# Designs tried in a protein design chat: miniprotein binders against q9vhn3. Part 10

Target 1, 154 residues: q9vhn3
Amino acid sequence: MDPDDDLVLENEAEEIERLQLPEELKKPIDPEEEDERVARIEFNCSGCEMHEMVHYFGRKPPFALGVIYPEDNYVMRDPFQPPPPRWQSKPEYYIAMGTKCSICSKTVCKDPGCSFYYTASFCLPCGKEELKNWPPEAQARIRKQMSVSQGRQT
Short names: E, the ipSAE of ESMFold2; O, the ipSAE of OpenDDE; V2, 0.75 times the mean of E and O plus 0.25 times the DockQ between their complexes.

## First folded at step 8 (miniprotein)

Design x59L
Fold by ESMFold2-Fast, scan of step 8:
Structure x59L (fold): chain B 154 residues (1-154), chain A 83 residues (1-83)
Amino acid sequence: as target 1 above (154 residues)
Amino acid sequence: SDEDLQKLEEQIERLEQRLREIKEQLERGDKETVEKLLDMLYEIFELAMKIAKETGDPLMLWKLFELLFRAYRLLKQAKRMEE
């Protein structure tokens, strides 16, 4: 949209600028601007097309009282449920979208085609390289997941 | 594990079966499945939250959140189909 060279529009824009409050004048803080319900963290899976905005990265989401993860997770609040009113106590739903691979630090979602958990989270490529060092049970589990994703591995 | 843990594992297996049935119906293009998927998602969220509070086992938590993630993917797919 090119700015119009119309002198009338220039004068209107200048008047609006002149009415702009100086930065030194304290503005009331809008509590909505600090709303914890706004998703500000970008999540992008390195193994698939999953891309979402999430609310938290860490082990103990403040909105999920009583839940502690063994490692840092990207956590999204349920977008389909309106947030509870300030005075109403009701459960809020959330989902762990993914983690960072413990070896290469790439972001991976919880899909079995993208990540594997054994004591820590691994992307499938790193898990495949590391599996020889794991107990037989863990080796069997990752091989089963990889067999389901066989067309993508070739 | 004790009988309570086995009971929780059986409930998770039933939810996994219900998710497979919903996925098959969505793949057949049944738009009426969207409402069933939404109901299923909330039931899975409630169960996962309950189990997460009762267990600190990392593998159990991983399994629960993998299940929730799969349910969310089906919801996202259903929403795209409505577009």
Scores: ipSAE 0.500, ipTM 0.724, lowest interface PAE 1.4, mean pLDDT 71

Design x59M
Fold by ESMFold2-Fast, scan of step 8:
Structure x59M (fold): chain B 154 residues (1-154), chain A 83 residues (1-83)
Amino acid sequence: as target 1 above (154 residues)
Amino acid sequence: SDEDLQKLEEQIERLEQRLREIKEQLERGDKETVEKLLDMLYEIFELAMKIAKETGDPMMLWKLFELLFRAYRLLKQAKRMEE
């Protein structure tokens, strides 16, 4: 009897057992790959209490297929549930949290009480300061936005 | 088609109305808003992906992602109220 023949049969049984394991048990954890799913970028809105850790800052998040922002945005991955397993073909969920003011570079969230968009993003203080330089349409929009979003102090 | 774009715009407008209603409920101290906001977040995201595949219209996508953020913000407020 050839010992190598028995080894081949044992290796085949071991391979079959490996194929029966859940996919998550077949691959070792890649520390660098797992690291990319950890939120390491601090997002702190200068206009409100919104504070989150996010995964990306830029115009084209690699995990957001087919999405290109006109401005650099702070983007959070999978805000609704844990990240899907690596073998899962379900779409990635994500939220654009905010951006930097085009005038003062302060970080602002997308809430109407914190930022205003007219060709670019502005924090409300910078928007108010530049108000007289805007076209009438933009002036009307920011006034309405401030009135609705901040409420009355009465 | 133009008809399909019109229908998508109407869907976005209905989502904005629904979000305003949920915001008013939350401002009255209604703690039952968490599930409603979670459902809305998934619905807005799915609509954004549908629009990306079908039309790729930047204005509608921008509006949906802004709406998605506003719904998420309300979700955080609602979760704090349930604590």
Scores: ipSAE 0.464, ipTM 0.726, lowest interface PAE 1.4, mean pLDDT 74

Design x59W
Fold by ESMFold2-Fast, scan of step 8:
Structure x59W (fold): chain B 154 residues (1-154), chain A 83 residues (1-83)
Amino acid sequence: as target 1 above (154 residues)
Amino acid sequence: SDEDLQKLEEQIERLEQRLREIKEQLERGDKETVEKLLDMLYEIFELAMKIAKETGDPWMLWKLFELLFRAYRLLKQAKRMEE
């Protein structure tokens, strides 16, 4: 038997292995889809200490179906579950963190201690100034909300 | 239907009551709240999707997303207590 034949066969096997497992095949099929799952938008509530990195700001999140907001929202993709498998028809879950006040443009979270909704979102200071211009029903709602929220803060 | 709208409003009120009860349990140091809050998070989201398809009422949707945010906040608090 020829020892050089064994060396040639070993080198050929290593080259075949290298060709069959190029690094490109080990990379994610869609690196752009994985990049879109990184939260890059900073959300800071002006009314409390809520701070989060979110995935989207706008009224029509591309990863959500069936819901269009009447105003721009800061939206975080579900942090607790992996996304639904591509072969299922299930929508991805998400959480709306907050909005910009329609009067002063300050960022506020959806906590009733920080914001109020009547046709648009308001921070509590702006909502308090505008409430006299609203119907009695809306005025009652914001006063009740502020009363409950203030009792829990103290 | 006005009757169907009332039933949806009652469902939202029941969710808010359950969230208040879980918050009180969490404040007492009940560590069983993590699973309850996670279940509530997804239940609130599913109801929001249903309302978006059936009525699209902006106030009901706003209220559900408020509840969803509050459930998320409590869940973060509960998980920090567990860790």
Scores: ipSAE 0.675, ipTM 0.843, lowest interface PAE 0.9, mean pLDDT 78

Design x59Y
Fold by ESMFold2-Fast, scan of step 8:
Structure x59Y (fold): chain B 154 residues (1-154), chain A 83 residues (1-83)
Amino acid sequence: as target 1 above (154 residues)
Amino acid sequence: SDEDLQKLEEQIERLEQRLREIKEQLERGDKETVEKLLDMLYEIFELAMKIAKETGDPYMLWKLFELLFRAYRLLKQAKRMEE
């Protein structure tokens, strides 16, 4: 296996597992559910070259029981495990990839080197400009995050 | 409460330390990191869901989603090294 192709192969892992099941033992698949599991939304981080296809953009993912984000997030359904059985009220696992900067609207991932949060998400350039307007406690938290992300020790 | 918030902050700090240790193992070429990262990813997700239902602190929830994303990134890297 070529390690450089790993990201492409992971996107196909669920389909490959389904194809490997004996025909007699395959679950009946709802066409609606099949379509919803195709990642159609492009996520591209402006700060670090992180790129993924995701399933949802918004604040209330239908598959995230009882979770409402303060902001619209790019959300990927669990790429590693099949969804929980239909009869279970168990939440499906998912990854929040990132959001749009509240000031410049550029897409940024959740990495502390690309974005940070205080009441809203900011890309690093916009956040550095806004830092002076925040309470001292919030300023201390962001400075600590930025120091760690730059390899500095507090 | 303040005590509950402190315990959560301590739990998050322990998760950050574990993630740093796994990153160092991955940088040494240790393939055993895949299972460790997968376990950690689901552990962080369960904690995030608990906090989402029980607390009004959006910063803590954001911090857990940050850790979850970082664990995912390392897991993708570890799988690329799984030759």
Scores: ipSAE 0.667, ipTM 0.840, lowest interface PAE 0.9, mean pLDDT 77

Design x61I
Fold by ESMFold2-Fast, scan of step 8:
Structure x61I (fold): chain B 154 residues (1-154), chain A 83 residues (1-83)
Amino acid sequence: as target 1 above (154 residues)
Amino acid sequence: SDEDLQKLEEQIERLEQRLREIKEQLERGDKETVEKLLDMLYEIFELAMKIAKETGDPEMIWKLFELLFRAYRLLKQAKRMEE
């Protein structure tokens, strides 16, 4: 890449940051805010043995600017790569781990064996109970997902 | 449009097929899938972000986040085998 362009972008990003945020807001007030890169939220899937520590629970993660999820999600910052340099203005990668079932509120991961989505997220047991009340197209799609996740062919 | 949604569905199906193939490689004990899974993980993330911004279709977004999660799970498995 062009190192001069990179240096210019770095200076401009820092200038914009200074203009948009008061100095007081740049200095963490409490340990949690200071250590926002530390995963402090426990995620345990009720449908399998998936267990992870995550960084965020909600609909609008601050590190995913401009993205609003249709539901609250448990979100982990990329564990494999460092965050992009400040001057690149590139989004940090992240993984949505799971959510809460819209009916029973149990935590479920996004594996098709644990949850599925139709207008909202459902754990597998609640989905089985509600399946008969959904449109035929949605029923067919979710039944196919369940059969595949149970190891059924076809 | 319906045609655009169909194209996205086809792209998602191709990603799911690639993920299934890598899973089979892992089941055969091939630990050298780590780089393939890492590349696929970031490819899925980029597509998920594009769809979130452009269409806002919650079912498509959910499906891509499902694939991203599955790629993450397989990558963790592959790295354990590498250890």
Scores: ipSAE 0.645, ipTM 0.814, lowest interface PAE 0.9, mean pLDDT 76

Design x61M
Fold by ESMFold2-Fast, scan of step 8:
Structure x61M (fold): chain B 154 residues (1-154), chain A 83 residues (1-83)
Amino acid sequence: as target 1 above (154 residues)
Amino acid sequence: SDEDLQKLEEQIERLEQRLREIKEQLERGDKETVEKLLDMLYEIFELAMKIAKETGDPEMMWKLFELLFRAYRLLKQAKRMEE
């Protein structure tokens, strides 16, 4: 018994199932649909070295049915697995990389060392300046987040 | 319900703790972190989709997407160290 045999059988089952689908679902992948898998939007975090190419910027990614963000996000499609075949009705996995700071509009990733969320996204410098205007619970949360990100003392 | 929301909060707390533990394992050079992080990435995504569908709470959604991003960063780090 070889683990590769399981993969071969799985691929054969998928092919057999595909052959039984309505003709419209058997159509080859459109070259334009393949081009949509190429990430063309550059994301650079202003707070760290994070740099990625992403597929979408906005609140309602077309490949993420049923998900609406409260603010515009930079979204990357799953880089580790190919998209599931449309006929399988599986959701495509994706990662929200970051947003624009609600005050200064600089791009920030979702790392707690770079951004803070309280009703909207803030870069840490803007969050520090605004925290005096926030409720005590939000102030405590950002202070705890910042203290966890600091801590390499020799 | 409040009980259902509490259970979701507890699931998020467990995921954050597990992510912290895997980060410590990665920092110690543990060989199994790549597979653990890949599994965790998809598990966090599934929970994010469930919360989006059932509650739509922006704070909970933001927290899960933060965890998803952190898992992604650690996974990229683990893959580089695997070389």
Scores: ipSAE 0.641, ipTM 0.823, lowest interface PAE 1.0, mean pLDDT 78

Design x62F
Fold by ESMFold2-Fast, scan of step 8:
Structure x62F (fold): chain B 154 residues (1-154), chain A 83 residues (1-83)
Amino acid sequence: as target 1 above (154 residues)
Amino acid sequence: SDEDLQKLEEQIERLEQRLREIKEQLERGDKETVEKLLDMLYEIFELAMKIAKETGDPEMLFKLFELLFRAYRLLKQAKRMEE
């Protein structure tokens, strides 16, 4: 195969794509949509140095179609890549940064050194206090996380 | 299918193992982890979206969102080291 043939086919595909773009998708971005892309919610993990500005706090982020969290989560839209163009049917990437501890309400990130999930999210200190109330499988998991976390502290 | 569920669990285990290996590489000061972590970030997200559509299993989704956050954290560290 001649590399020049591939280049010609690629140029033709791009030209056809541009010509077929629906007029509706060519409309300028709404000012409200631009504002929604600015991260305005502060996230600070109480268990570590993680600090980020995020776009959403709640259970049903509108940009995460079909995702409903069992708890309110701090959610950041992809900080590394621009959002996909509207005419591409690609999902917008996002990262759930963390949540509030179900017992003490302190903010914690999703790192195993900071939080534990069993039916609800707990910071590790609160998880340690609740340990005795959980089934053996959950107790084993949090004990493993706590032992790793303690090793990292020293 | 139990076989399909097991295969998804194995894929998640492989992603966690790869993430641990990249973490060790980053801790040794290896420079070329940024691209690997960025690729892994999007691969984890795509698997999470596949699981959400096909099974909707909360335990698997929770584990993938945990891995996604951990990949993001390592990527942030790697980018700071490059700068």
Scores: ipSAE 0.652, ipTM 0.832, lowest interface PAE 0.9, mean pLDDT 78

Design x62L
Fold by ESMFold2-Fast, scan of step 8:
Structure x62L (fold): chain B 154 residues (1-154), chain A 83 residues (1-83)
Amino acid sequence: as target 1 above (154 residues)
Amino acid sequence: SDEDLQKLEEQIERLEQRLREIKEQLERGDKETVEKLLDMLYEIFELAMKIAKETGDPEMLLKLFELLFRAYRLLKQAKRMEE
C-alpha cells in the first residue's frame, strides 16, 4: 500500500539487472548523475489539481539535447517510462509540465483550461483580461480554446 | 523544407487523432482495456518524442509539447482507473 515500496522494488530490479552484466559493461555509479535523476522541484498548477515533482526549470534542459524552449518551463524526465539502467545509453524522454504566468507569476500547467500561449504563457484569468489587447488571430485562438474547455474559471 | 514540415504536421495530426480516440475510450469507463490504452499512450509518447528530436520548427515544437502534456494527463487518468 505504501508508494515507497514500489520505488524500492524498482531500484532492486535495476540492481539485479546490473549484477547480470559482464564487468566490462558495468559503469561506475556516479553520485552526481543519481542526484540529477531525482525530481526535487515541486510543480503545483494554480488552475487545476495537477501536482508533480519535476527535474528542471528553465529554457534549455541539459538532458534534452537540441531542445530550447521559448520561455522557462518545468520539465520532467522519463514521465512514461522507468529510467534506463545506469550502464546503458538510451534516449532521454521529457515533458514540459508548465510554466509561470507572465503577468501574475502563478504556476500553470499546459492544459488549455489553465493556460494560454501568445508570445508568452498566461494563466487563464490573466489571458481573459488581456485578450482585448491582442491581435484578432490570437483572440480567435484563445476563444476557441475556452469554448472547448469544460473548466469554467473567472 | 516545406515538404518535410508538411510531413511533420501530418504526423502530429495523426497523433492528435489517436489521443482523441483514447480519450473517448477512457471516458466510456472501460476498465477492461486500460492496459491496452496505456500501451497506446506509451507508443504515442515515443513517436511524439522522436518527431520533437527531428524538428527545429518552434510552432511544431509547441504543438508537440502540448500533445505530450495531454498524453501525460490521459496516462494519469488511465492509471487512476487501474488502481
Scores: ipSAE 0.443, ipTM 0.703, lowest interface PAE 1.6, mean pLDDT 73

Design x62M
Fold by ESMFold2-Fast, scan of step 8:
Structure x62M (fold): chain B 154 residues (1-154), chain A 83 residues (1-83)
Amino acid sequence: as target 1 above (154 residues)
Amino acid sequence: SDEDLQKLEEQIERLEQRLREIKEQLERGDKETVEKLLDMLYEIFELAMKIAKETGDPEMLMKLFELLFRAYRLLKQAKRMEE
């Protein structure tokens, strides 16, 4: 081979793997499956400017085998890399954007400045109001989280 | 085991500390943070998958998804600076 060859070895390896597949696995992605890759659910945090389009809301994303959340989450498929090829059996990465507050049902992102988790998710306003009713461990945790948020350099 | 659970808790704390350090680097204008944040994003995700499979501890799982979200947010910020 020419030493100045510009071919990317990783892309070449993926193409070789694809060429070695049985013909049935080379078929185009199901149209319904392709539609599920389009983000159609709007996520808008009530506590900050975070806004994203996501793919799923619930406890058990169909693309996340073996993962069951303790609560419903807004879930986005990996925006940085294409999904792994079917034949590689690699997990598809995803990011949980946030959830609904367990008290007021407002949508909140997972930033410590907007929400916290203790058995369930709470927005900071609701968390502050309920703080005195929680066990000492939870109270200490959220107070520390709130103080860190207030100490943020602007 | 309890020893294994403690090691997982320590690993989560180290990831959060690394994320705080990268945030400070980004705030100082360090443009090398993009690669570091990409690496951290996938490392946090892999640990979340391991915890989901091996322990199922909801506190640990939700903490990792919080860190994953924070890494994602910082990565978006870093990529905008790289522009």
Scores: ipSAE 0.726, ipTM 0.872, lowest interface PAE 0.6, mean pLDDT 79

Design x62Y (at its last look DockQ between E and O 0.46; V2 from the best seeds 0.62)
Fold by ESMFold2-Fast, scan of step 8:
Structure x62Y (fold): chain B 154 residues (1-154), chain A 83 residues (1-83)
Amino acid sequence: as target 1 above (154 residues)
Amino acid sequence: SDEDLQKLEEQIERLEQRLREIKEQLERGDKETVEKLLDMLYEIFELAMKIAKETGDPEMLYKLFELLFRAYRLLKQAKRMEE
């Protein structure tokens, strides 16, 4: 009926020892977490000299909780600050570098001199050709963006 | 409401104007723009998260990600000038 009381005391002593270990030894090692912090995806803009290594390409970055893009985006985790501690209910900051043009599939950064967004992402050459097919409101927005971008080049 | 949507659009326009002003300061050789650009970067990101939660409008969200990218680009330039 009575189990060996020494087994209970031994288990309690092991638990106490574990609690006294340095925090690094108490936490499980997550190789995926460390691997995901290394930028392995090359991003090169076809419209300018922007070249970066990024962490993710897709619609739903796992570190961007609650954000779903309508298109695949190249996403870089915050290069300036470490992520917030896991026990805090705060989002990790990130930067979307760019997308692939929906028509020609060339990679383009988010700079208004290289791309624009209207229902989908377009590089400037493809967007100029599609402009006539869009509503007047959308045409006005993009013409304004293009005029600013052309001023930058001069 | 329509008034709330208009206020968000006006807030985005003000952020873009502030970013243009900081860009001009940086182009004049003002190396003290790093702190201003870091503040802008995180402020733009927080507004993007608010828009994602409250409206889900992809046009507004992509406009903020454009501004966030532009702030990042300027911040990298400013940091290189400090080295």
Scores: ipSAE 0.769, ipTM 0.900, lowest interface PAE 0.6, mean pLDDT 80
Fold by ESMFold2, look of step 9:
Structure x62Y (fold): chain B 154 residues (1-154), chain A 83 residues (1-83)
Amino acid sequence: as target 1 above (154 residues)
Amino acid sequence: SDEDLQKLEEQIERLEQRLREIKEQLERGDKETVEKLLDMLYEIFELAMKIAKETGDPEMLYKLFELLFRAYRLLKQAKRMEE
């Protein structure tokens, strides 16, 4: 083993590490983070046939810091603005697209013609049947909300 | 307090009315609705976060989630008309 050969190997290892330092600073975003930003969950509303690709289904979207939904929601990241840098504490904007009906588990968007919420989310067919079992005052309120939201009179 | 809750409910009602008006403008072909809808989208979102933190009222939150979704759909429609 030549001493110059050992020194060259030592210098090469140190030079390689020093050259890699700028590469570390310029590395692209973590591949797992890139996967989270890809909308891979298919959302199809059973009520209106709306189709979207969304980023998350559940109660705790990782991009919606400190917010827990009361039910599982299909959630899409804001498509109109880039996400904030990770070093900023400002939360990312997001859109809750819809839920699963609490009775039949069909997916429904949040349009009032497709679903409504009373203690849980329901598609219109299941909700109209469940509504019959609710207090009369709640029935009237929900029917009024549905007619106003759809542009129909009660 | 009850006054704070009533004020929040009034804000929600005003946002819904404003959204209906912008929807009518968009259906008439008004092309300057994108900025209005974007402003509404973020205003609704900020109110939803405020309600989630201060009251956690699920009925108010779900109403705001509905309005946010409706604003999103209108915003997509409005951006397509700009093309």
Scores: ipSAE 0.595, ipTM 0.820, lowest interface PAE 1.2, mean pLDDT 75
Fold by OpenDDE base, look of step 9:
Structure x62Y (fold): chain B 154 residues (1-154), chain A 83 residues (1-83)
Amino acid sequence: as target 1 above (154 residues)
Amino acid sequence: SDEDLQKLEEQIERLEQRLREIKEQLERGDKETVEKLLDMLYEIFELAMKIAKETGDPEMLYKLFELLFRAYRLLKQAKRMEE
């Protein structure tokens, strides 16, 4: 029994909501802002069973001030923090969930068992083929990652 | 500087080690992991923001985002175990 099978919540959005701070700690969100804070983008990893709703797909999340990703990323707002007050232009924390493989365009999460990065993001199958063309040091790094991630969906 | 780069790499290695230790604790059924994971999550974030501002090194940033993601997954698991 893969330990992940028993923890498949029917709705990942409900799980995120459960993991959020208690409502008592949540300041009332303006209804107009509530709509923008709802995760509406589906994220499905092709390498594992991870499925979540996220807030943004692209290189420059509007809630991530000063950060530009080199590739389009699926990005979730920090579910563990209350929304910042409107009067505070404090940048929100966020989590990059994953991206698309630069070769096959399949969606993969950031888990080392699903993807790796060298100049671009790769799923493991595509990356294994590309690895042959990389410098020895890069190959060694990626091989180490693959050896550690084998059998451990962390 | 090369020294600054080495320091950053060491910081990342320490974060990785701590994350592994917390994972092992979680796997043993220890219940006091949520706070540790939250602390780590924000420590990783602050380091990522620092690197983004100072150097923008994509490999280091990727590694930190990976660690952040892993910490998030562990945190989800830890919270479910407390429930």
Scores: ipSAE 0.756, ipTM 0.897, lowest interface PAE 0.6, mean pLDDT 86
ESMFold2 (binder alone), look of step 9: mean pLDDT 83; pTM 0.785

Design x63M
Fold by ESMFold2-Fast, scan of step 8:
Structure x63M (fold): chain B 154 residues (1-154), chain A 83 residues (1-83)
Amino acid sequence: as target 1 above (154 residues)
Amino acid sequence: SDEDLQKLEEQIERLEQRLREIKEQLERGDKETVEKLLDMLYEIFELAMKIAKETGDPEMLWMLFELLFRAYRLLKQAKRMEE
């Protein structure tokens, strides 16, 4: 429990682990790199059952090179691809899961049945109230999105 | 440029169509087609990320990220079938 004063027990534990690990698995993992890859931010959509743990909330995720979001988003690293090796600069795939409604601050996913975007993100209830304030072309686009999603044909 | 913006919109429309085709194939397919569908979904991620780097339009970026969110849902469904 005290690593500075426990050198004898530490050496004993290291010997035990040495006997149990394959050579390939003995390479130490960078704890900071592993910490950055743990999803610690809970995301729950208020409009549906979407629930995920995500890695980032903000406009400029460090793993998304060359992309700046127009607003803060909950962002998840691709959970199915292994991370690139340390010596490669290849970016990982990432998913913007959702954001906070600009009016009521409720969390919503990017499903067209839960949210839509015009200058900012809105949950469906707030967006339906704001539609009357938008230009006709924007109203037509959002109404088309809502009609498709409500028909459950997407 | 309006011309450049129009070209990006056309590219997004093509990705939308591809995603709809993948969804239909996933609903009709069997386990043997899952690897093919996974490859097609990752191709959509690659192309959409490339488009995202080329545009500064907030509306277009939102459309791309909404597309990728739907692609992720299909990817998750395909991965469940693979396991």
Scores: ipSAE 0.607, ipTM 0.814, lowest interface PAE 1.0, mean pLDDT 76

Design x63R
Fold by ESMFold2-Fast, scan of step 8:
Structure x63R (fold): chain B 154 residues (1-154), chain A 83 residues (1-83)
Amino acid sequence: as target 1 above (154 residues)
Amino acid sequence: SDEDLQKLEEQIERLEQRLREIKEQLERGDKETVEKLLDMLYEIFELAMKIAKETGDPEMLWRLFELLFRAYRLLKQAKRMEE
């Protein structure tokens, strides 16, 4: 039995219990849960003009059910629709804005013109420097990504 | 399966192509791009959730999150131009 499976089952049981509560008790039980909906983290891409306030930085956003990223990401909750009511078991939409370059730690957005992903995220200058050290298959993938973003489709 | 994975890859490539076409429409001043980009943003997210549940392939998931970000960026640009 995987210990992670036990944690998932406990979370499901807790949610079911909340759905069975009287309406007056279906309010958020975490006193700081409403604070989590205020975007407090500044995101500025070092490669372009993208600037946003985001809700989370890390690998396991609490509002992203069952999602664990392999690296830390800046994550913004859906800016266009209100969140679903707490007592509904419905996922929230979200946007991953970007991350920190694995080599220089500069903040970069997910635009192909600003960053590359190969096992980890790299800004363009660091990605170009590391490209020589990657397998040919990885080099081809990054070049294809750039070609698509530049509209050089055959 | 490998066949299912290939079909998902083809779906991602079709979304990437559609986003490029919408970007060209936006650059030409098409008034309908805001609605198209908003629809596409949610469609990309739904595919990302499907991939997370069915395969969990990190590379495909990263490609969709990148595409989702690009759609959001174009949507912001389109809304500024709409004003």
Scores: ipSAE 0.631, ipTM 0.816, lowest interface PAE 1.0, mean pLDDT 77

Design x63W
Fold by ESMFold2-Fast, scan of step 8:
Order: sequence, then structure tokens, then C-alpha cells
Structure x63W (fold): chain B 154 residues (1-154), chain A 83 residues (1-83)
Amino acid sequence: as target 1 above (154 residues)
Amino acid sequence: SDEDLQKLEEQIERLEQRLREIKEQLERGDKETVEKLLDMLYEIFELAMKIAKETGDPEMLWWLFELLFRAYRLLKQAKRMEE
């Protein structure tokens, strides 16, 4: 169909434009850029054995254009693939490891066994204490999550 | 719209189900799980970026980043088994 044909032609035009990018963008990675890919921030989950080195802590990772987190997160750049060449308009992937509990400030990973999100991140112990202050839907969700993590599925 | 939000929630639920299925395959020693998990990792990330641009719903973003982290943990486990 015509709409599908228009999309194909548009994608071809974008590809041609990328191929005509300045020569400087096709050069090997700058040593300074390589240093920025070394993870230097230590992440340790207080709820489990998860330990990783990450690249960023905050709400707006500079390599994640257009994304602002609602709270500070520990962020790791893609550990499995090299970054895309600068001359390609391809996004670099990243993983949010965890955050700090909004009540006790302990570091927790995003595993359901370690943390819970409702308007903010909570470690499970703090979430359990705040349970009574939340709407019934949120209470039911965290109780179910806690039961699964404790292995008490009745 | 409410319909669009429901459709996005259904997409996230399908991703979570696929992740559970791949976890079971990994536990049975399926060698293809590494590639499946890597594909899921990038698919989850792209949906997160779409939601961030279109709605910015923090609860849906949290859900996707939770799934992304879980996919990463399974992928790390699968890669260790290759070695």
C-alpha cells in the first residue's frame, strides 16, 4: 500500500543522509570517549548480593537524551555491545540498576525481591511499614510481591 | 487516551510473560536463551524510550526499567553458563 511505500522511501532518505555525514564522525573513538565508558561508581544492593560498577547516578544521564527519571538512579551503559558509531543516529542502550530508598536511603536494586515502586522507590522493609498509608490497590500489589519474594504463596 | 494506555500496559504484560518463559528455558539449559534475552533487553529499552517520549508515566517507566533489570540479570546468568 501507498502509506507503507512512503515510510520505506522516507527511511531510505535518512540512510542516504547518514552516509553523507562529515568524515570526522567516521573516525575511531577518541581515547577520552573510551575513558568515559569505564564504570567508576560502585553499586551495592542492600537487599541482595547484586554488585556492579555503573557509569552514572542521577536523574538525567547525559548519554540518555530525552529521558529524565522521576528519581535518581544508578545507570550502567550497555555492557554487552560496543556503542554505535557516532555517524549513525542509533541510540545507545543502558540499564538502570537501582536507586536509594526514599525513606531510609539504603541502596536497592530493581528486583521485586528488593524494592517496590509507588510514587517513589522503597526497600521492601520500608514499603511494608508504609503499607497502611497507601491506596488499597497499591497495598494489594506490594503484599503479593512480598509473598512471592518470601516464598509464602498460599 | 485510555485505550492507548491499556494497549501499552498489555504490551508490557506480554514482555513480562515472555521473560518468564525465557527464564524457564534458561533453567532447562536452552542454549538459545542468550540471544533471546539480548533481543528482549533491547526491545524493553525501546518501549521505555517510547513511553518516556509519549506519556512520561513514571509507573509504566518503573515497570519497564524493572523488566529491563530482570532481563539483564538473566542474561548475565546465561552468559556465565556459556563459559
Scores: ipSAE 0.571, ipTM 0.782, lowest interface PAE 1.2, mean pLDDT 77

